VHH binders against Coiled-coil-helix-coiled-coil-helix domain-containing protein 7 (CHCHD7). Designs and how they scored, part 4

Target 1, 85 residues: Coiled-coil-helix-coiled-coil-helix domain-containing protein 7 (CHCHD7), of Homo sapiens (Human) (q9buk0)
Amino acid sequence: MPSVTQRLRDPDINPCLSESDASTRCLDENNYDRERCSTYFLRYKNCRRFWNSIVMQRRKNGVKPFMPTAAERDEILRAVGNMPY

## First folded at step 19 (VHH; from w1 with S52T)

Design aa4
Fold by ESMFold2, fold request of step 23:
Structure aa4 (fold): chain B 85 residues (1-85), chain A 123 residues (1-123)
Amino acid sequence: as target 1 above (85 residues)
Amino acid sequence: EVQLVESGGGLVQPGRSLTLSCAASGFTFSSYAMGWYRQAPGKQRELVALITSGSTLYADSVKGRFTISRDNAKNSIYLQMNSLRPEDTALYYCAKPEYDWGTYFDELGMDYWGQGTQVTVSS
């Protein structure tokens, strides 16, 4: 399904691509046994929750773009220190 | 409270058309990507079509036959299904993500789901 996945994979607007890919890979490798993949699903959920908190703060402060670009997100994660998801 | 209500499913012969509707409430409708997904018996739910404020995406298996559309005045999305085939038989779901940003390929990125509407294509 290259056309569908290609359009969804813009890293500047989709911050949790790696977490989504890891979740899908886990399902593929474990015959869709969801219980074996719950840690990956949680990381994906936490990734989206974390970046939503950043988006909400930037919306409040008028900082654009509201979703930080991929480069800006790398800087934010380095500044945080430990991975938040 | 977020509500997603699908309608329009039924039993049809191969080659015929159906239009599915999803009425939405409880959120700022125009801000969110939304999608149609389907689940055939014994299979996982799969993406059929996505719509954002400016773009549409389709699974390869339905491209050229199905069209997703959006009517913000009615808080609704639609799926026009033409040239239906037996392999289109499935329970069709309307879905939205938790947040009004980001779009993701699989169902793991969608957090709210309707009850589904059954489409059966058989002679």
Scores: ipSAE 0.530, ipTM 0.741, lowest interface PAE 1.2, mean pLDDT 87
Fold by OpenDDE, look of step 19:
Structure aa4 (fold): chain B 85 residues (1-85), chain A 123 residues (1-123)
Amino acid sequence: as target 1 above (85 residues)
Amino acid sequence: EVQLVESGGGLVQPGRSLTLSCAASGFTFSSYAMGWYRQAPGKQRELVALITSGSTLYADSVKGRFTISRDNAKNSIYLQMNSLRPEDTALYYCAKPEYDWGTYFDELGMDYWGQGTQVTVSS
């Protein structure tokens, strides 16, 4: 029922939609010259890597949901002090 | 090292069928979603289909005509393409993300790509 776009943009399981959007915006603004957007791509990758580490830790410890909720993610980021990506 | 190798492309007439294969290695295959993308000349790369452990997702342009499937025993995904159209002409890529949380990722979330296999639909 949900559109393709909606299913690709699930904020419940993808905490890095902002970074993805920033990357897409960069591509649009740079005529899809990917080399000009490497910093954005890296931030998106780092975001995914960070939250993957959290997911893996929670899986190891049996904590569900494995991907923290939006509220939990905010708490985690506050605890870290600075956004790591 | 992650490797994705596409095969099965070729030249076909409109209305015909073609099956693409992607052989994967270098990672725990069953743990990752995978997908097919395509890029036509002068156009941006676009999503064709994605597959997770329990679900599939298709671009609107290929729904009802294309079927993505996976064989974990063979570390492979497939793309059955029926009722092919000239607009399906493109280089078809196999892709996977670095990380998998049981959800779908867009193109930017795909970190590994094959070299592609050419599909040409022409009368």
Scores: ipSAE 0.707, ipTM 0.864, lowest interface PAE 0.7, mean pLDDT 93
Fold by OpenDDE, fold request of step 23:
Structure aa4 (fold): chain B 85 residues (1-85), chain A 123 residues (1-123)
Amino acid sequence: as target 1 above (85 residues)
Amino acid sequence: EVQLVESGGGLVQPGRSLTLSCAASGFTFSSYAMGWYRQAPGKQRELVALITSGSTLYADSVKGRFTISRDNAKNSIYLQMNSLRPEDTALYYCAKPEYDWGTYFDELGMDYWGQGTQVTVSS
């Protein structure tokens, strides 16, 4: 039932949808010149890297869900002094 | 070192079938979501199919004709392509994300890509 686009966007599991959307917008605005969007791609990559580190810590400590919920993610970001990527 | 190597492409007539293979190495294969993408000349790269440990996802243009599968013992994923059409002509890529979150990633979330295998459908 859900569209392909909807299934690719899981806010419960993927905390980096904003960074992905920003990258996509950059591509659209620059006629898909990927070199012009390298900063956005890097931010998306760094976002995923950061949250993966959190997932790994939670897996190590047996804390579930391994990917923090949206509410937990907000708390984590506040604790580290806002968005680190 | 992560490596993805595609094979199985070729020239076929419309209505025929092909099976693409992607041999993977350099990571714990069984846990990762992976997929197939394609790029036709003069067009943007597009999603074909994705697979996780328990689900599959297909582009509307290939639903009912293509089947993605995985063999963890061989560290490989496959793309069975039936009822091929000229518009299926493209370079087909195998891809994986850096991380295993138990979910699909979009194209920009795919961090590793093969060199691609050419599929040409022509009468």
Scores: ipSAE 0.786, ipTM 0.886, lowest interface PAE 0.6, mean pLDDT 93
Fold by ESMFold2, fold request of step 23:
Structure aa4 (fold): chain B 85 residues (1-85), chain A 123 residues (1-123)
Amino acid sequence: as target 1 above (85 residues)
Amino acid sequence: EVQLVESGGGLVQPGRSLTLSCAASGFTFSSYAMGWYRQAPGKQRELVALITSGSTLYADSVKGRFTISRDNAKNSIYLQMNSLRPEDTALYYCAKPEYDWGTYFDELGMDYWGQGTQVTVSS
């Protein structure tokens, strides 16, 4: 049975885990000085903004699951070309 | 301007109950996913409970004793804390993400935070 930590690190729940991990690493490396990590926080927020927009469109169109699976997300990013976040 | 205001903290004896409230205001969107976190002196802040539109998630240490609930009309969440223990002593924070797609977020995904309300459990 998945722990709370395992649940929060499920890539089908959070498509932005890499960006979250980068933010955490920055904090760890910089004595938790948040100003020094603002670029990483922005990347994480932009990632969440992007996938929120995809979920909203899929919800509007009745496409399930509303959060694309990991495989579907790979295809969406490939179709976009440039990284959107 | 987005604001989160916690209330309901206090000093209570072990085994007693306490209810915390968090009122949210100033939103430009209809997202209602929210959570409770706590921080004891000298410790890192930790998750207590999360709530989405119809689902909840609890830290193992509080499962079965604490209940998170939501009042959508007031943009508020509550934390009913039963069977309180000295280990529950902490500053309790309410948090909310800007983007909510019906699931749970890690702590760094919480965009808005309150100032906290103190809960002290002492014999």
Scores: ipSAE 0.442, ipTM 0.695, lowest interface PAE 1.7, mean pLDDT 85
Fold by ESMFold2, fold request of step 23:
Structure aa4 (fold): chain B 85 residues (1-85), chain A 123 residues (1-123)
Amino acid sequence: as target 1 above (85 residues)
Amino acid sequence: EVQLVESGGGLVQPGRSLTLSCAASGFTFSSYAMGWYRQAPGKQRELVALITSGSTLYADSVKGRFTISRDNAKNSIYLQMNSLRPEDTALYYCAKPEYDWGTYFDELGMDYWGQGTQVTVSS
């Protein structure tokens, strides 16, 4: 079975992997100075907040899967226009 | 606001067992996921175990020795730690994301952290 690291990098589990990677990269590049990376952490949190709102709407309306597929997520982001996170 | 309080740490001999508890309190958030992390002096904090509403996940270093469990009525999680080794010596934290969709999040996705409880394994 997959390692905990592989499980946590599954895009079906975390739709915000790019934002998480950007945050980790910032930490690596800045000797783990978290204050220098606060903008990246905020984007990661905003990404999670956004997709949580979408999942809640889909649960309310009975639309499965509750976490949209990658194709559906791309379409949702296009429909929003400006990047919500 | 969610608050997390760990307890149950202590000094134990190698090969013995210890049970940690973490109680969550505060206003309701739509999140069931919780986890245990640990940090030894001078080292990076590392994942120990995660639990969701139906699944668990363990770091390889503790698999088979540690068990995470959850009591929803008490909004609490536990870590049963068997066959303890000196390498398990660390400050143990519980953590909780604000959001989850029935799945796990990485450490950066954990929004709430407790103060930690010390576990020391020494002969």
Scores: ipSAE 0.472, ipTM 0.719, lowest interface PAE 1.6, mean pLDDT 85
Fold by ESMFold2, look of step 20:
Structure aa4 (fold): chain B 85 residues (1-85), chain A 123 residues (1-123)
Amino acid sequence: as target 1 above (85 residues)
Amino acid sequence: EVQLVESGGGLVQPGRSLTLSCAASGFTFSSYAMGWYRQAPGKQRELVALITSGSTLYADSVKGRFTISRDNAKNSIYLQMNSLRPEDTALYYCAKPEYDWGTYFDELGMDYWGQGTQVTVSS
């Protein structure tokens, strides 16, 4: 049966797992000093902003799933040519 | 302006029930993932429950006792808390992400937070 952990860590549903993990790791390594982790939080926020733009485009075009799978996202990032977040 | 306003907290005896409400405004409510979180003094904020348009998730510590629900006509989510224990004493927050993907976000992905409503469970 799916759990909170299983659903939150499904790479086909969550495009920003790496950025979320990096943010959590920063907090863990710095005694939860959020100011030291602002760069990681910004990357996570930018990741979510970027993939939201892709979801909106796919919704407009009727392409499902609206959130690209992990494999499709790798292809999108490859085609962009530079990391957008 | 996005606003999240929690209410319904209070002092109750162990074993009793409370219902928390979160009234939302300033966005199109109907499909956003939203959640309840709680924080006791000196502890880290923790997830209580999440709701999307099609599913719910609960922290293990509250499964079977708490129920999250939403009423799109009232732009509100609710937390029905049954069989309350002293360990449930905390400031309870409502939260939402900036984006509506129809799925869940972790705590760091929640962009808007209410001011919280206090729940105290004590004899």
Scores: ipSAE 0.428, ipTM 0.700, lowest interface PAE 2.0, mean pLDDT 87
Fold by OpenDDE, fold request of step 23:
Structure aa4 (fold): chain B 85 residues (1-85), chain A 123 residues (1-123)
Amino acid sequence: as target 1 above (85 residues)
Amino acid sequence: EVQLVESGGGLVQPGRSLTLSCAASGFTFSSYAMGWYRQAPGKQRELVALITSGSTLYADSVKGRFTISRDNAKNSIYLQMNSLRPEDTALYYCAKPEYDWGTYFDELGMDYWGQGTQVTVSS
């Protein structure tokens, strides 16, 4: 049985796990002083916002899967020239 | 405006049961995963249970004792807590993420939180 932590992390669907991990690492390194990790939180939020916009576009156009696959995500990021968040 | 309001907390003796409620408004309720978290004094906030449209997830510490459920008609989720223990004492929060991707989010992915309801388990 997968652990609770594992079930919370789906790399096939969640493209922002790295940003989440970075935020968590920041909290650990700063004794959970959230104010010191605001930049990381914002990056995680912006990551989710960006990919949700892609999901919404794909839903509108009937393109599946609605969340792009890992390979498709790489192509999308390459097309924009860099990570937009 | 998204709003989450918890209720049902209180003081109970060990072994007793309690049911928490979270009334949600300001969004399409049935489309989102939701969850319960708790924070005890001097400890970090921790996951208790999550629920999507078709699945549930529980922290190991509450498995077999707690049950999360939802009523889409009432825009509410619930936490049935049985066999309560002193270590269950905490402020219990209702939470939801900004987006519905058909999967669970971690705590940092929860964007909306209620004010919390206090649960105290003591002899």
Scores: ipSAE 0.772, ipTM 0.881, lowest interface PAE 0.6, mean pLDDT 93
Fold by OpenDDE, look of step 20:
Formats: C-alpha cells, sequence, structure tokens
Structure aa4 (fold): chain B 85 residues (1-85), chain A 123 residues (1-123)
C-alpha cells in the first residue's frame, strides 16, 4: 500500500500536481504569506474544478477510470485546444 | 454555509488514547471525503487521515495507531487515536474539499477547515 504522500503525487490520480507544487513553492518563497500566492491557489482550485467536472461526466456515463489517466488527460486537453486553468 | 467543528482534544500522557470528533454541516456530507490534519508548533500542517466513500488513508506515522471513521447519519467523522506519542502533539483540524473526486487531497486541496482541537501528549 503506497503511502499517503505517494498517492497524492501519483500523476494518474492527481491531475493538478503541478498546480499544487507551484502553490507550495510560492508559499515557501513568500514565507507562507498566503495572500501573495492567491493566483497560484486559484489556478490550483480551477484545475481541481475542471477535472472534477470531467470525473462527474465520466461517472454519469459509466466511463472508467473516473479520473482520466495522465495520458487521457493530455488527450482531453489537446481536444479542448488549451489548458482551461 | 459549510461548517466544521472539532472536539475531543486534550492533554494526555503517552500511551493513552483519545477520540476526536468533527461535526459537519452545510453540505451533502456523504458525497465528500473528509480528512484529519494536524499542525505541530513550527511545522507545516500535514495529513493525518482521510476517509472517502470507500477507503481510508493514513500517514505512515499514525498507521496502526489511528483510525478514521465516519457516521453519515450524524454528519460526523472521528479519529480514534491510540498509543499516543509526544510527537502527536498538534492542533488537529477537520477538513473537506470543494471538489471531490474521491482519491486525492493535499492540504491545499482542502477548502474548508474547522478551528481545530488541541491535542497535547506529555508525561
Amino acid sequence: as target 1 above (85 residues)
Amino acid sequence: EVQLVESGGGLVQPGRSLTLSCAASGFTFSSYAMGWYRQAPGKQRELVALITSGSTLYADSVKGRFTISRDNAKNSIYLQMNSLRPEDTALYYCAKPEYDWGTYFDELGMDYWGQGTQVTVSS
């Protein structure tokens, strides 16, 4: 059983790993002043919102895995034409 | 409005047990994963345990000692903490995400937090 940390950093599970890391880096660089990192937090939240919507659609349609794999996510983003967050 | 209220914290000696509770309101409780996090003085907030609709996750440091559970009828989660250690001393938070796909939540992925309940383990 993978550790919690390992699971959270699995690209097939976490579609927003980059956004999360960017947010964390921002906090580190700004002495954890959250106000200075609001843009990163928003981007991270928008990422989660977007992929949550995809998961909900896939659940509705019975498409598994409900969270698209990293490869599938690339295809979805390519089909959209740009990153929506 | 989402509300999370922790309780059950206190001062205990090493080896003792404590049960934390989190009462949730303002959302469809059964639809969301819930988590316990903790923050020790001078340290970053860290995930302790997470419970989804079908699984639980634990930090390695608490595996075998802590148990997270939920009661959907009471809109509550619990954290049974056994064999407590001084390093478990922290402010313990209950948290939920705004968006839940049931598999992943780091601290920054949690959007709602309680005020926390203090757990102090000391001889």
Scores: ipSAE 0.605, ipTM 0.811, lowest interface PAE 0.8, mean pLDDT 91

